# VHH binders against Interferon-induced very large GTPase 1 (GVINP1), part 24

Target 1, 242 residues: Interferon-induced very large GTPase 1 (GVINP1), of Homo sapiens (Human) (q7z2y8r1479to1720)
Amino acid sequence: DKRLFVLSILGLQSSGKSTVLNALFGLQFTVSAGKCTQGAYMQLLKVEETFTEELGFDFVLAVDTEGLRAPEHSNKSKDRDNELVTFVIGLANLTLINIFGENPSEMQDILQIVVQAFLRMKQVKIFPSCLFVHQNVGEATATDQTMDGRRRLEQKLDEMAAIAAEQEQCLDVTCFSDVIRFDVNTHVYYFAHLWDGNPPMAPPNPRYSHNVQQLKSRILMTATQESRGNIMKISDVKSRVQ
Short names: E, the ipSAE of ESMFold2; O, the ipSAE of OpenDDE; V2, 0.75 times the mean of E and O plus 0.25 times the DockQ between their complexes.

## First folded at step 17 (VHH; framework vhh_7d4b_2)

Design m2 (from l3 with H107Y Y110H; at its last look DockQ between E and O 0.02; V2 from the best seeds 0.00; counts 0 for: pae O 11.0 > 2, grease 25.6 > 24.2, SAP .738 > .668, placed apart)
Fold by OpenDDE, look of step 17:
Structure m2 (fold): chain B 242 residues (1-242), chain A 121 residues (1-121)
Amino acid sequence: as target 1 above (242 residues)
Amino acid sequence: QVQLVESGGGVVQPGRSLRLSCAASGFTFSIYAMGWYRQAPGKQRELVARISWSGGSTNYADSVKGRFTISRDNSKNTMYLQMNSLKPEDTAVYYCAAGYVWYTGDYFDHWGQGTQVTVSS
């Protein structure tokens, strides 16, 4: 029975989720424009034997998910999204919340679902971790934009937490940090554009690669910490999925 | 930006005491584990003391147990190291460290610039 670290990613449809996963671990999730991931796709990655002792696990399970708010599921989209998010967050040790662009309405809906899912996990004494990845951030204003962005994100998360708390009748929850331990300054990653310019003629942006490496480092640190506690075994994952 | 600023270092005679402080900014202090590391000349950096986010749990290196006390004030975003009965072997650069707290543990990933502590006759 091998040890497993589960990494999942959530985000809007066509927000670049698969691209991030591929870049992180050299995976082969479909990233083509117009093709939407249906459901959840999982890839099992074997950790090299030389690193298994240090990391404390034998495999990484990467979970790519269907984009949220997909038009194909318009009538039951909210319920489906809720189920998917809850499932993915519950399954994973760490969930990446992928944000692309600044559509306030879509972002708000997703954040609400995510915060609610974490609140539910807390209620059942499951304590998954999360990191936010905000993609397609411009280079020129990256520092100023990131500060304001962090503030806005934190505010939104707190608002969503309050709403979720009311809905779930959780009186002890007033902000997002009451739901999950979270620091907006250290657990939100801003990614540069994948390309330096407009595709298809634009070259790859080296800053994107750097951002990916930083995120990867954080993920591995998290994984190592998790392994020191109750590391999931493959058998445990099967039980959680059921 | 995360900042950790150490203070209180200096030169003291053996048997004397020093109190180090670490002022933290740029992150939510109360959800981070904190620690002190030290590095003596020609030696590797070593953990001196660790304190949990709430202050409810502390750990010490064997070499400093009974002499050093780590504490924190979350209202002031400050961590302290009371160093009593100092020895020449305690001479080192002392570093403040912070790490995000997970339910399964903590990892130090933020560091101060360090403060020099010299114990000499």
Scores: ipSAE 0.006, ipTM 0.276, lowest interface PAE 11.0, mean pLDDT 85
Fold by ESMFold2, look of step 17:
Structure m2 (fold): chain B 242 residues (1-242), chain A 121 residues (1-121)
Amino acid sequence: as target 1 above (242 residues)
Amino acid sequence: QVQLVESGGGVVQPGRSLRLSCAASGFTFSIYAMGWYRQAPGKQRELVARISWSGGSTNYADSVKGRFTISRDNSKNTMYLQMNSLKPEDTAVYYCAAGYVWYTGDYFDHWGQGTQVTVSS
């Protein structure tokens, strides 16, 4: 049996998710990547055989979703997003949560959905990893400004965890770190604007390229850590998704 | 922005040794797998050796196994190819290449301009 590392990316519509996917994989999804369920697309990436023993897996399954919709007026959209997010988080070893920074109310909605999905995974004894990718954050690279942003995000995640714990009647959960392994200083990545100025005349932003390298470094570290523990063989993935 | 610069090529007699270097910049070297490829006149580019991001795993073409050694120094962002017992068949332009962990087509996304190695009687 070949071993599989599953990497998923979630994000709202128009959140820059496609740009992150292109930066990570250099490819656009095709019909050959295959649609697994409503709203989810998968692409299989091969690891060079020389490296598979050191890395601990043979393939990466990249899972992309349709953009999440968060209209507060549609219960059908909320139910669909919850089902999709729960499926994707339950399937993946590592999930990237892509957030566009200039939309505070939608940020709270996606955080609530994600926190509830992770809480459900905890209840089923599935412990996936998570990284937050915060897109289009212009002048947020100063350490003090970044520290304040991380502290505020951590407080918000803790609040959402407490709300979700009450809704799911999980009395042992009071903060987000009770739900999953999380360190706001190492699991949150801030991405600058892709272009330095307004496209199409603006040059590419070197800060964005640097942010991509930092994310790639963390993904490799996380994938290597997961391979020491709970990497599934391809034959076992079917049972996990039913 | 990404740059891979080969050095250490030259003209050498059969049986002698050369050491190639590939200096890398513009990306996080320690998370990229690296490789050496070569292309002789009128032939297709072929793999010589590859090395994992940590240096813990290597692979060699059968034609160079036992004679060539690939290595890397992540503190200096440099990959090396020690070429011993050189043969005229090793004459080629040698290219260094870099790629992230998983397959994305031709595996390596970045290539250097190459350095000439000539092994002549």
Scores: ipSAE 0.552, ipTM 0.794, lowest interface PAE 1.6, mean pLDDT 78
ESMFold2 (binder alone), look of step 17: mean pLDDT 84; pTM 0.860

Design m3 (from l3 with A33T; at its last look DockQ between E and O 0.77; V2 from the best seeds 0.65)
Fold by OpenDDE, look of step 17:
Structure m3 (fold): chain B 242 residues (1-242), chain A 121 residues (1-121)
Amino acid sequence: as target 1 above (242 residues)
Amino acid sequence: QVQLVESGGGVVQPGRSLRLSCAASGFTFSIYTMGWYRQAPGKQRELVARISWSGGSTNYADSVKGRFTISRDNSKNTMYLQMNSLKPEDTAVYYCAAGYVWYTGDHFDYWGQGTQVTVSS
């Protein structure tokens, strides 16, 4: 019974989810303009055998997911998205929440679904982790803008948590940090543009690479921490999917 | 820009020692698994030694076990290979490699240009 660290990513359609996963693990998830991942695509990564003791798991399961709010599913989009998000979050030890752009309405919808899912997991005593990746953040991410962004995100998450709590009749939840372990300063990552300028002639943005390294560091930290607790076994995954 | 620069190679007689160094830059060294590979003329590239991101775990090819020691100093972003009791069959270009912790085998993200090690009488 092998041990798994499950990493999943969620986000809106065409928000660059697969790109992030590819950058993290050197994977080849389909990154195509106009072609969206359908359902969930999973890749199993084997950990070096000599390192399994140090890490506390044998495999990493990377889960790429269909983009949320896909136009193709406009009529049933909310229910489908809810199911997908709940499933993916329930399956994962760590879920990356990918945010692209600053569309408040779209962001609100996805955050609500995500927070609701985490709350549901809490109710069944599943405690996954999450990190937020906010992509396409302008160069002016002066420390001030990032601070404001974080503050706004935290506020929004708290609002969503309150709503979710009311819906689920959870009286002990007043903020997002009551739902899961969360610090807006350490669990939110801002990514620069992938390219320095306009493709196709633009060179890669070195800042993006730096951002990826930061995220890698956090993921490793999280993975190591999770392994000290309730590491998921392959047999557990089967039970959770059912 | 990511760089891995090997040093310490050269020509030595059998039974002698060499110490290789790999200086890393352009990435977060402390979260990467590091390794040494070598490629002899007419042969495939092979793993010589691997070290975890923390240095807590090491792996060696059977052919070098007991003779070679891999180590790293994360404060200096440098990995080392102490090669003792060198043999003619150790003659190869030695490559430094860096990979994120999830990879196995020869899956590394970054590679150095290599340094020549020649063991001859």
Scores: ipSAE 0.711, ipTM 0.862, lowest interface PAE 0.8, mean pLDDT 89
Fold by ESMFold2, look of step 17:
Structure m3 (fold): chain B 242 residues (1-242), chain A 121 residues (1-121)
Amino acid sequence: as target 1 above (242 residues)
Amino acid sequence: QVQLVESGGGVVQPGRSLRLSCAASGFTFSIYTMGWYRQAPGKQRELVARISWSGGSTNYADSVKGRFTISRDNSKNTMYLQMNSLKPEDTAVYYCAAGYVWYTGDHFDYWGQGTQVTVSS
């Protein structure tokens, strides 16, 4: 009978996912004991009862994949990543796609799997939300939110959507916005390096804290929107994983 | 840097009123749940009142219900505590705290340094 908001984070092992998780959940995530199940780390957070009606849910389930392995030669690891990404996308109300650097090329096969998973969710009438977070980008990119990076990502996602649509024989899908609700200007975030150089010589980067606040604002907006029409009960979580 | 700065404390007689303010900077105030806590000498810090990020939901400790009112003004990045009908047992250092929207009561991201409230003749 309790309402659950599921937030997941996907990304390669070295992509800065732990930093994002700690920024969103703070010491609570690091000191609260959770359990890792089948390559996913899950942490259940109980919302203070005073706020549950305004927020629209009673619990938050944070899901992390332990970091997807960097692309390797083995087809076994690709199949495992495919299954894990599909499971996490199918479970979550909101998924953060964490990309290291300004160029997503090192994550292209994982992004293809992500796009395919969203297309499969659309086919079964499950409509999760998605945000893209680029870690360790240059200060100019983090400050100006340059159109070049956004256009490159949008072009890649559109290409991946077209490939997925052909593979799934979905005639009504030609771009990524046909797969899920997506606006490259509001759903893509760029985080500066945590330090203004390499530790131990570099000072902390003040831009990073500002990027975290921007992301937190969007996550709140998304969560409250989802709670008004698409929030799951705990019992419904079993049915969604099919 | 993130700052929470309390003000408005002082020495007052029983039955009088005080209004505490908490000025916030260095973070996006409007997406944070806020709270007032207090610590009397020799006691653990305890919750006084909570208010949601929008101001739409509030909660109070039983000992202050009907006497204290928490509020916030997101345009000024400020939270308030109106304390009426003060009693000697309200004497404590009062702390402002802020936590992101899924505040669970176990952890706040930011704390102020506190302001002293003393209720005596």
Scores: ipSAE 0.523, ipTM 0.777, lowest interface PAE 1.8, mean pLDDT 78
ESMFold2 (binder alone), look of step 17: mean pLDDT 85; pTM 0.863

Design m4 (from l3 with S30R; at its last look DockQ between E and O 0.33; V2 from the best seeds 0.00; counts 0 for: SAP .684 > .668)
Fold by ESMFold2, look of step 17:
Structure m4 (fold): chain B 242 residues (1-242), chain A 121 residues (1-121)
Amino acid sequence: as target 1 above (242 residues)
Amino acid sequence: QVQLVESGGGVVQPGRSLRLSCAASGFTFRIYAMGWYRQAPGKQRELVARISWSGGSTNYADSVKGRFTISRDNSKNTMYLQMNSLKPEDTAVYYCAAGYVWYTGDHFDYWGQGTQVTVSS
């Protein structure tokens, strides 16, 4: 029987998530992805044979979410987003959290939902991994001031964890690292602009391609660590979804 | 820009050896599985050998087992194919290929241009 590694990607509407999806999974994802529930789509990707032999899983299930905070569902959008994010995080071995730009309000919106979802997983003893992909950031954040950018994100995550802990009445949570295993230095990936300048005349930015390779390296490391545990079979995933 | 460049092909007599190299650039070589494929005129491209990202696992087509050895040097971003006891049936264009954990289609992500190997008297 075949085994499955589940990889999810979350992000706000218009957050550049499709560019990361295409960089990781290729154009087949946008054509062949199937709906697994309202607002979530999945694609089954075959694993290369030597990775299968070494890691013990045969497929990757890529799970994409429709952009969060969709304007069409104003009255119930936050409840829908919370339920969708909790489902997707609970399904996945690894979740990529896509953040576009440096808008503090936009960051707070997505981080609040995500931290709440991870706290719920902790309470039911599910410990998924996460990585943050912070796209289209200024050079100062990505190159010379990485420590400051990472410190600001960690502080915001800790604030959201404390708020979620009070709402869920969790006495043992004071910071984000109490919720999940997280190191801001190894779990946050900053992506340069896709184009070096203004499209369509701008050349492709070679640093974006390098950022994708760095992310791929971390994904492989995470998948290697997960292979030492019990990887879920495809039949088990279908049952949980349906 | 991603490049896979094969070298080491040529014309050689039966029973002799060749060593093919594939130099990689523009991607993080050490996290990709690598493979050698070959295509004779009028035939479909076929797998010759593959090697895992770490070098810890290898696989060979039955027709080359015991004669060919695939290896890689992650410090040089290079994959090799040592081809011993060459036969006329080994005559083909040899391609290197690289693939990540999952396929983005039904094949490896990156392919080289190929190098000709001709085994004849």
Scores: ipSAE 0.670, ipTM 0.851, lowest interface PAE 1.0, mean pLDDT 79
Fold by OpenDDE, look of step 17:
Structure m4 (fold): chain B 242 residues (1-242), chain A 121 residues (1-121)
Amino acid sequence: as target 1 above (242 residues)
Amino acid sequence: QVQLVESGGGVVQPGRSLRLSCAASGFTFRIYAMGWYRQAPGKQRELVARISWSGGSTNYADSVKGRFTISRDNSKNTMYLQMNSLKPEDTAVYYCAAGYVWYTGDHFDYWGQGTQVTVSS
C-alpha cells in the first residue's frame, strides 16, 4: 500500500491551471486555447526511491480540474462548481487556488465556494492545505502592490469565512484561518507573465520560471509536513471519494 | 536566486581525465536533484548523468557508462563529474543542471553557464 500525496488545482475557466501544473511537474495536461478540461484529470507521478524517505510519500497524484464558472454550464454552474470544488478539495492534501485577473465578482463567488468546501472538510475532520497562485501579475507590482493584494485577499477570505460560518452554523469560525491553517504572506504566490513580451514571438519569462520554483518549493515543504501526519494511502483514496 | 557555477573544464588528450564541479546556491528547499548535460557542436543537448538528492541514485548515458562518475557533496552544495578515459566524442560544452525534481525523469529547472571540455590529440 503506497503512500500518496494528492495535489489539486482549482480556478476559473481558462485561468491557466493546466499551465501551472505542467510547469510544476513537467506534465502534459492539455493547454489549448478554447479547450477546457472537463471534469477532473489525474496524473500519477512516481517519486524516486531516494526521495521517498525524505518526502514521506511514494506517489504524487496531480489533479487538474475543469474550470469553474464555465459558460456552457451557466444555469447550473454554481451547483456543479460546488460539487466539483468540494470533491477536489476533499480528495487533495493540498489544493492550489489559481487566480487570474481581478474580476471581483467572479473571484468572490469562487472564494466563497472554496471556503465553504474547506469548512465542510473541517466539519468531517479533514484538514487539507491550500495555496493561492495569482497569475499574470505585472512586474511593476512592487512589493507594495503585492502587500495590498495580500491584504485584500485576506480580507475577502475572512469575509467569505464569516458567510460560510453562518450558513453552516459554525460559531467558532470568524476568519479564514479558523477554517484552515493559512498565512497570507506565505501561502499566496504571485506569478509573473509567462512570456516576456507579446506572444507568439516573445520568449519565456525567466521570472515565471523562478516563480514556479518558489511554488514548487512550498509544495514540497507542505507535502513533507503533511506526510509527518496521517499520510494518505492509495487504499484510502477510495474511502475519501465517497 | 538559484545559481549554478561549473568549473574544471579544459583541453585534454584522449585517454586522460577531467573532473568537473558544479557549485549550487540559492535553493530554499534542500532536496533538489542535479545532473550534467552536454552539447556538442551541431548536436542536441543530451543528458550525461543524473544524481538524486541523497546521491543514492545515479543514472548515466550509455555512452559514458563505466567512464564517468557523478557524485555529490551536500555539505558543500557541490556536484562532481569525474570523467575518465576521455574520447574525442566527449568534446562538448558541459552544463550543470539542478531542480526540485523528485520524480523519475531527466527534467531540470536551472542551468549553469556551461564549461568547455575539449578532447583532442
Scores: ipSAE 0.508, ipTM 0.784, lowest interface PAE 1.1, mean pLDDT 88
ESMFold2 (binder alone), look of step 17: mean pLDDT 84; pTM 0.854

Design m5 (from l3 with G99S; at its last look DockQ between E and O 0.88; V2 from the best seeds 0.60)
Fold by OpenDDE, look of step 17:
Structure m5 (fold): chain B 242 residues (1-242), chain A 121 residues (1-121)
Amino acid sequence: as target 1 above (242 residues)
Amino acid sequence: QVQLVESGGGVVQPGRSLRLSCAASGFTFSIYAMGWYRQAPGKQRELVARISWSGGSTNYADSVKGRFTISRDNSKNTMYLQMNSLKPEDTAVYYCAASYVWYTGDHFDYWGQGTQVTVSS
């Protein structure tokens, strides 16, 4: 019975989810303009055997998911998205919430679904972690802009938590940090553009690589922490899916 | 830009020692597993030694076990290979490699250019 660390990613359709996963693990998830991942795609990564003791797990399961709010599912999009998000969050030790762009309305809907899912997990005593990845943040990642962005995100998450709490009749939840362990300063990552300029002639943006390294570091920390607690076994995955 | 630069190679007589160094830059060194590979003329590249990101775990090829020691200093972003009791069979180009913590086998994200080690009488 092998030990698994499950990493999943959620986000809007065409928001660059697969790109992030590819950058993190050197994987080849399909990154195609116009083609969207259907359902969930999973890749099992074997941990070096000599490192399994230090890490506390034997495999990493990377889960790429269908984009949320997919136009193809417009009529049933909310229910489907809810199911998908709940499933993916429930399955994962760590879920990356990928945000692309600054569309407030789309972002709000996703955040609501995500927060609700985490609250549901809490109710059944599942405590997954999450990190936010905000992509395509302009070069003006001036420290000030990022601070404001973080503050806004935190505020939105808190609002969503309050709404979710009301809906689920959870009186002890008033903010997002009551739902899961979350610090907006350490759990939110801003990614520069992948390219320095406009493709196809633009070179890779070195900042993007740096951002990926930062995220990798956080993921490793999280994975190590999780392994010290309740590490998921392959047999447990079956039970969670049911 | 990511760089792995090997040093310390050379020509030595059998039974002598060499110490290879790999200086890393352009990435978060402390979260990467590191390793040494070698490629002899006419042979496939093979793993010599691997070390975890923390340095707490090491793995060696059977052919070098007991003779070679891999180590790292994360504060200096440098990995080392102490090679003792060198044999002619150890003659090869030695490559420094870096991989994220979960990678196995010969999958590495970054490679050095290599340093020549020649063991001859």
Scores: ipSAE 0.471, ipTM 0.758, lowest interface PAE 1.1, mean pLDDT 88
Fold by ESMFold2, look of step 17:
Structure m5 (fold): chain B 242 residues (1-242), chain A 121 residues (1-121)
Amino acid sequence: as target 1 above (242 residues)
Amino acid sequence: QVQLVESGGGVVQPGRSLRLSCAASGFTFSIYAMGWYRQAPGKQRELVARISWSGGSTNYADSVKGRFTISRDNSKNTMYLQMNSLKPEDTAVYYCAASYVWYTGDHFDYWGQGTQVTVSS
């Protein structure tokens, strides 16, 4: 009977996903390196009762996946990651795609996986929302690079969408915006380095704190939009997963 | 840096009124729920009133209903508490607090330093 908003975060191994969740929600996640347990962790957050009618839901389900592994020669690891990503994207109302740094290979790896998963959701008439969180960039000195980076990300997403559309035989998909509602200027968020220098000597970066506020604002707006349209009950989540 | 600064406290006779203000800076005020809490000497901190990020929803402790009014002005990043018909039992340090809309546990994101309200003759 209670209404549920599902928020997921995805990212490659050691990409700082838990740091983003801690910064957004004050949740206490263990920072992991390398060897995470396979699967997803879920945490249920109760919305303050006074606000549930205004917000449109009673609970938030935060879904944190253990880090995705970069594709390599192992098809077993890639198949496992694809299944996990498809499950998590299919479950969530909003998915945050966490990208750490500006490594093109890492970016392509995660984009390939998530674009394919969103296309699969389109095929089964599930239309989740997506935001990209691009961490550890020198945004204070790279405004022109950031604009160029947005253009390159959009181009890469469109390329991945076209490839996935051919593989899934979808004639109506030629770019990423055909897969989900997407605008590179409003759906991509950049986070500066967490520290102004190297820990433990460095204080927290004030720009990082500002980026968190911007993302929090977008998440709230997205959540209220989803609840006005069609929000799931807890029982509906069981059906949607099956 | 994040700041919550209370003002408007003081010493007031019973039956009189005070208006507290909480000026906020360093975070996006309009996406945070706000609240007033108070703590009297030797007592536990208690909720006085809370207000949603938009101002559309409010809640009050039973002890202050009908006497206190919480409000906010998002254009000025300020929350208010109008305290009417003050009683000696209202004597406490009053704190403003902010919480992102989804997290409602005992942990709040930000707290002010507090302002003393004393109701006595």
Scores: ipSAE 0.531, ipTM 0.780, lowest interface PAE 1.8, mean pLDDT 76
ESMFold2 (binder alone), look of step 17: mean pLDDT 85; pTM 0.863

## First folded at step 18 (VHH; framework vhh_7d4b_2)

Design ctl (from l3 with I31S W53S Y100S W102S; at its last look DockQ between E and O 0.01; V2 from the best seeds 0.00; counts 0 for: pae E 17.3 > 2, placed apart)
Fold by ESMFold2, look of step 18:
Structure ctl (fold): chain B 242 residues (1-242), chain A 121 residues (1-121)
Amino acid sequence: as target 1 above (242 residues)
Amino acid sequence: QVQLVESGGGVVQPGRSLRLSCAASGFTFSSYAMGWYRQAPGKQRELVARISSSGGSTNYADSVKGRFTISRDNSKNTMYLQMNSLKPEDTAVYYCAAGSVSYTGDHFDYWGQGTQVTVSS
């Protein structure tokens, strides 16, 4: 009877996914110990009672992947990453794509895997939501004062969509917006460095806290929209992931 | 092929300084985080310092904070470790490493052969 919003985070190994999860949920939710299943670490977050009626769900299932690998690894690693990403995207109401650093090219193969997974979901009429989170970037990028990073990401996503469409023989797909509803200006969030300098001598970066609140607000808005249509009860999710 | 070559090691007296260099080749240096590790005889290899791919974030072991400074020059594909106020406890083989850095853990795929640093009279 309890309702569950499933949030997944995908990204390169060592990309700060756990730090984002802790920053987003550690203070606003009662958390439980996590469980690793099929290469995905899952943690159940109970929504505090004062917010359940506003949000329309009682729990958040945070799904953190084992970590995706850089492109120089073997074909078996690519097959495993493909299977994991497809599973996680298929399970989630909202997927965060975590990019670490200022250059999205560090994750080009990962973007291809993600785009292929979304294309497969489109083919079976599943339409999950997606946000991109660009971590550990300079202050100028975090203030959204330059559009070059957004343009480069959009170009890469379109390139990956065209490649995936050719590989899957999907003639109606030429760009990433054909795969899912996506707007590079509203679906990409930037996070500054966590520390303003080196710990322990450095204070927490106040721009990081602001970035977290911006992302949290968008996640909650998306979850509210999902709760009015396509959100599962906890009993259904337990059955599916066991 | 990826290569990391350390240099600048040697024998010095306590209180003196050394500067280690790590020359990198065979990969896009500016896309990788870098680190310095050290291993004294009979001890486990330990992190000394690490630096993000852009150079904007650094982290140090407590034992070297305030004495060592890590830096990188992406135009020369080289990482450095400035080691000041050296102590006998700093005696070790120092290794250069390249990979990824995060708050949940580091993953270093590539390692150098090491350079010996000996602090004694």
Scores: ipSAE 0.000, ipTM 0.115, lowest interface PAE 17.3, mean pLDDT 70
Fold by OpenDDE, look of step 18:
Formats: C-alpha cells, structure tokens, sequence
Structure ctl (fold): chain B 242 residues (1-242), chain A 121 residues (1-121)
C-alpha cells in the first residue's frame, strides 16, 4: 500500500488551472482554448526512490478539475460546482485555489463555494490544506499593493466564512482561519502573466516560471509536513472516492 | 523539522545597538530568502528587512533604513540583523522568517518564536 500525496486545483473556467499543474510537475493536462475540462482528471506521479524517504510519500496524485461557473451549466451549475468542489477538497491533502484576474463577482462566487466546502470538511473532521494562486497579476512595483490585495482577500474569506457558518449553524466559526489553517501572508501566491505580451508572438514570461518554482517549493514543503502526520494510502483514496 | 531560533534581543537605551541572530535548521538554508519581522504591542506585524537567498539583494522598511543591516552566512545557516541607533519605536518582538521573495510579494513559510527587543531610557 503506497503512500500518496493528493494535490488538487480548483478555479473558474479558463482560469489557467491546467497550465499551472502542467508547469508544476511537467504534466500533460489538456490545455486548449475552448475546451473545458469536464469533471476531474487525475494523474499519478511516481516519486523518485531517492526522495521518497525525505518526502514521506511514494506518489503524487494531481487532480485537475472542471472550471467552476461554466456558462454551459447555467441553472444547475451551482449545485454541481458545490459537489465538485466538496469532492475535490475532500479528496486532496492540498488544494490550490486558482484565481484569475480581479473580478470581484467571480472571486466572490468561488470563495463562497470553497469556504463552504472547507467548513463541511471541518465538520467531518477532515482538515485539508489550501493555497491560493492569484494569476494574471501585473507587475506590482509596490509591496503595498500586494498587502492591500491580501487584506482584501482575507476580508472576503472572512465574510464568506461568516456566511457559511450561519448556513451550517457552526457557531464557533467567525473567520476563515477558524475553518482551516490559513495565513493570508503565507498561503497566497501571486503569479505574473504567462506571456510577456500578447500571444502568439509573445515569449514566455520568465517571472511566471519563477512563480511556479516558488509555488512548487511550497507544495513540496506542505506535502512533507503532511506526510509526517497523516499520510494517505492508495486504499484511503479509494475509500474517499466511493 | 524546520527550526528558526532567534537570539540577541534584550533591553537597551536609545541610541545603542543590538545584533540579532537567527539560526536555521531543517531545510536548505541557502535556497530560501530570509527576513525579519517585528510586532509591537497592539500593532500589526511588519516587515523590517529581507535578504535574498544568495544575500545579493536586501530590502528595508523605510523606518529602519540606514540604521539596520540584514545579512546572512549560508555556511553557518544563520541570518543577522544589525540594529544601530535604536529608538523607542523599535521596541517589539522580532521574528525570523524563511521563504521566498518576489515582485508580487513576500511569501514566508517558516517563522521563529521571536525575540524581544526593548528600547527604553
């Protein structure tokens, strides 16, 4: 029974989820314009034997997901999204919450669903981790802008936590950090644009690669930490999927 | 296990100097950016200084520029903060942090327990 670290990613449709996963691990999830990932796709990655002892797991299961709030699923989309998000979060040790752009309405929608899912996990004593990846962030010349961004995100997350708490009748939750271990300063990554300019003539943005490496490092650290306390087995994953 | 242990804090009079040290273990020190944060009573934690993994780049809060110097010795897995011309407003718990620094913000993943610095007449 091999040890498994499960990494999942969630985000709105066309937010660059598959791109991030591909960049992180050299995976080949389908990244095509106009095609939406349906459901959840999983890739099993074998950890090199030389690193299995250090990392504490034998495999990484990367889970790519259908984009949330897909226009194709208008009226039933919310329930479906909720189910998908809950499933994916429940399955994973670590979930990447991918946010593209700064549209407040879109952000609110995804945050609400995500927070509610985490709250549900908490209620059943499942404690997954999460990292936020905010993509398509312009060159921030001032550390202040990032700080403001983090503050705003934290505020929104807290608001959503309060709403979710009310809905779930969870009186002990007042902020997002009550739902899940979360620090806006350490659990949010900002990504530059994938391209330096406008495709197809634009070259890849080296900053994006750098951002990916940073995130990867964080993921591996998290994975190592998780493996020390509660490593999942392949059999456990099977049980959770059922 | 990752550990960051701060030392060198204490009580000093205004105008005096202190040197803080942060001893790191449990991770590849040379691969991480390092930083000092401080938190005064009733105030939010704030960045004091940061240093790149190689030590080639440093940044300081405006309030400490010209007075504080951050450095590191990767061979010793240690980061330092030389604090000169200390002021009462520098009074805080100082925290060592390890992580990554980019134009999009600081991402510190590991934190020390902190060391108290008190500047008083």
Amino acid sequence: as target 1 above (242 residues)
Amino acid sequence: QVQLVESGGGVVQPGRSLRLSCAASGFTFSSYAMGWYRQAPGKQRELVARISSSGGSTNYADSVKGRFTISRDNSKNTMYLQMNSLKPEDTAVYYCAAGSVSYTGDHFDYWGQGTQVTVSS
Scores: ipSAE 0.000, ipTM 0.210, lowest interface PAE 15.1, mean pLDDT 85
ESMFold2 (binder alone), look of step 18: mean pLDDT 85; pTM 0.863

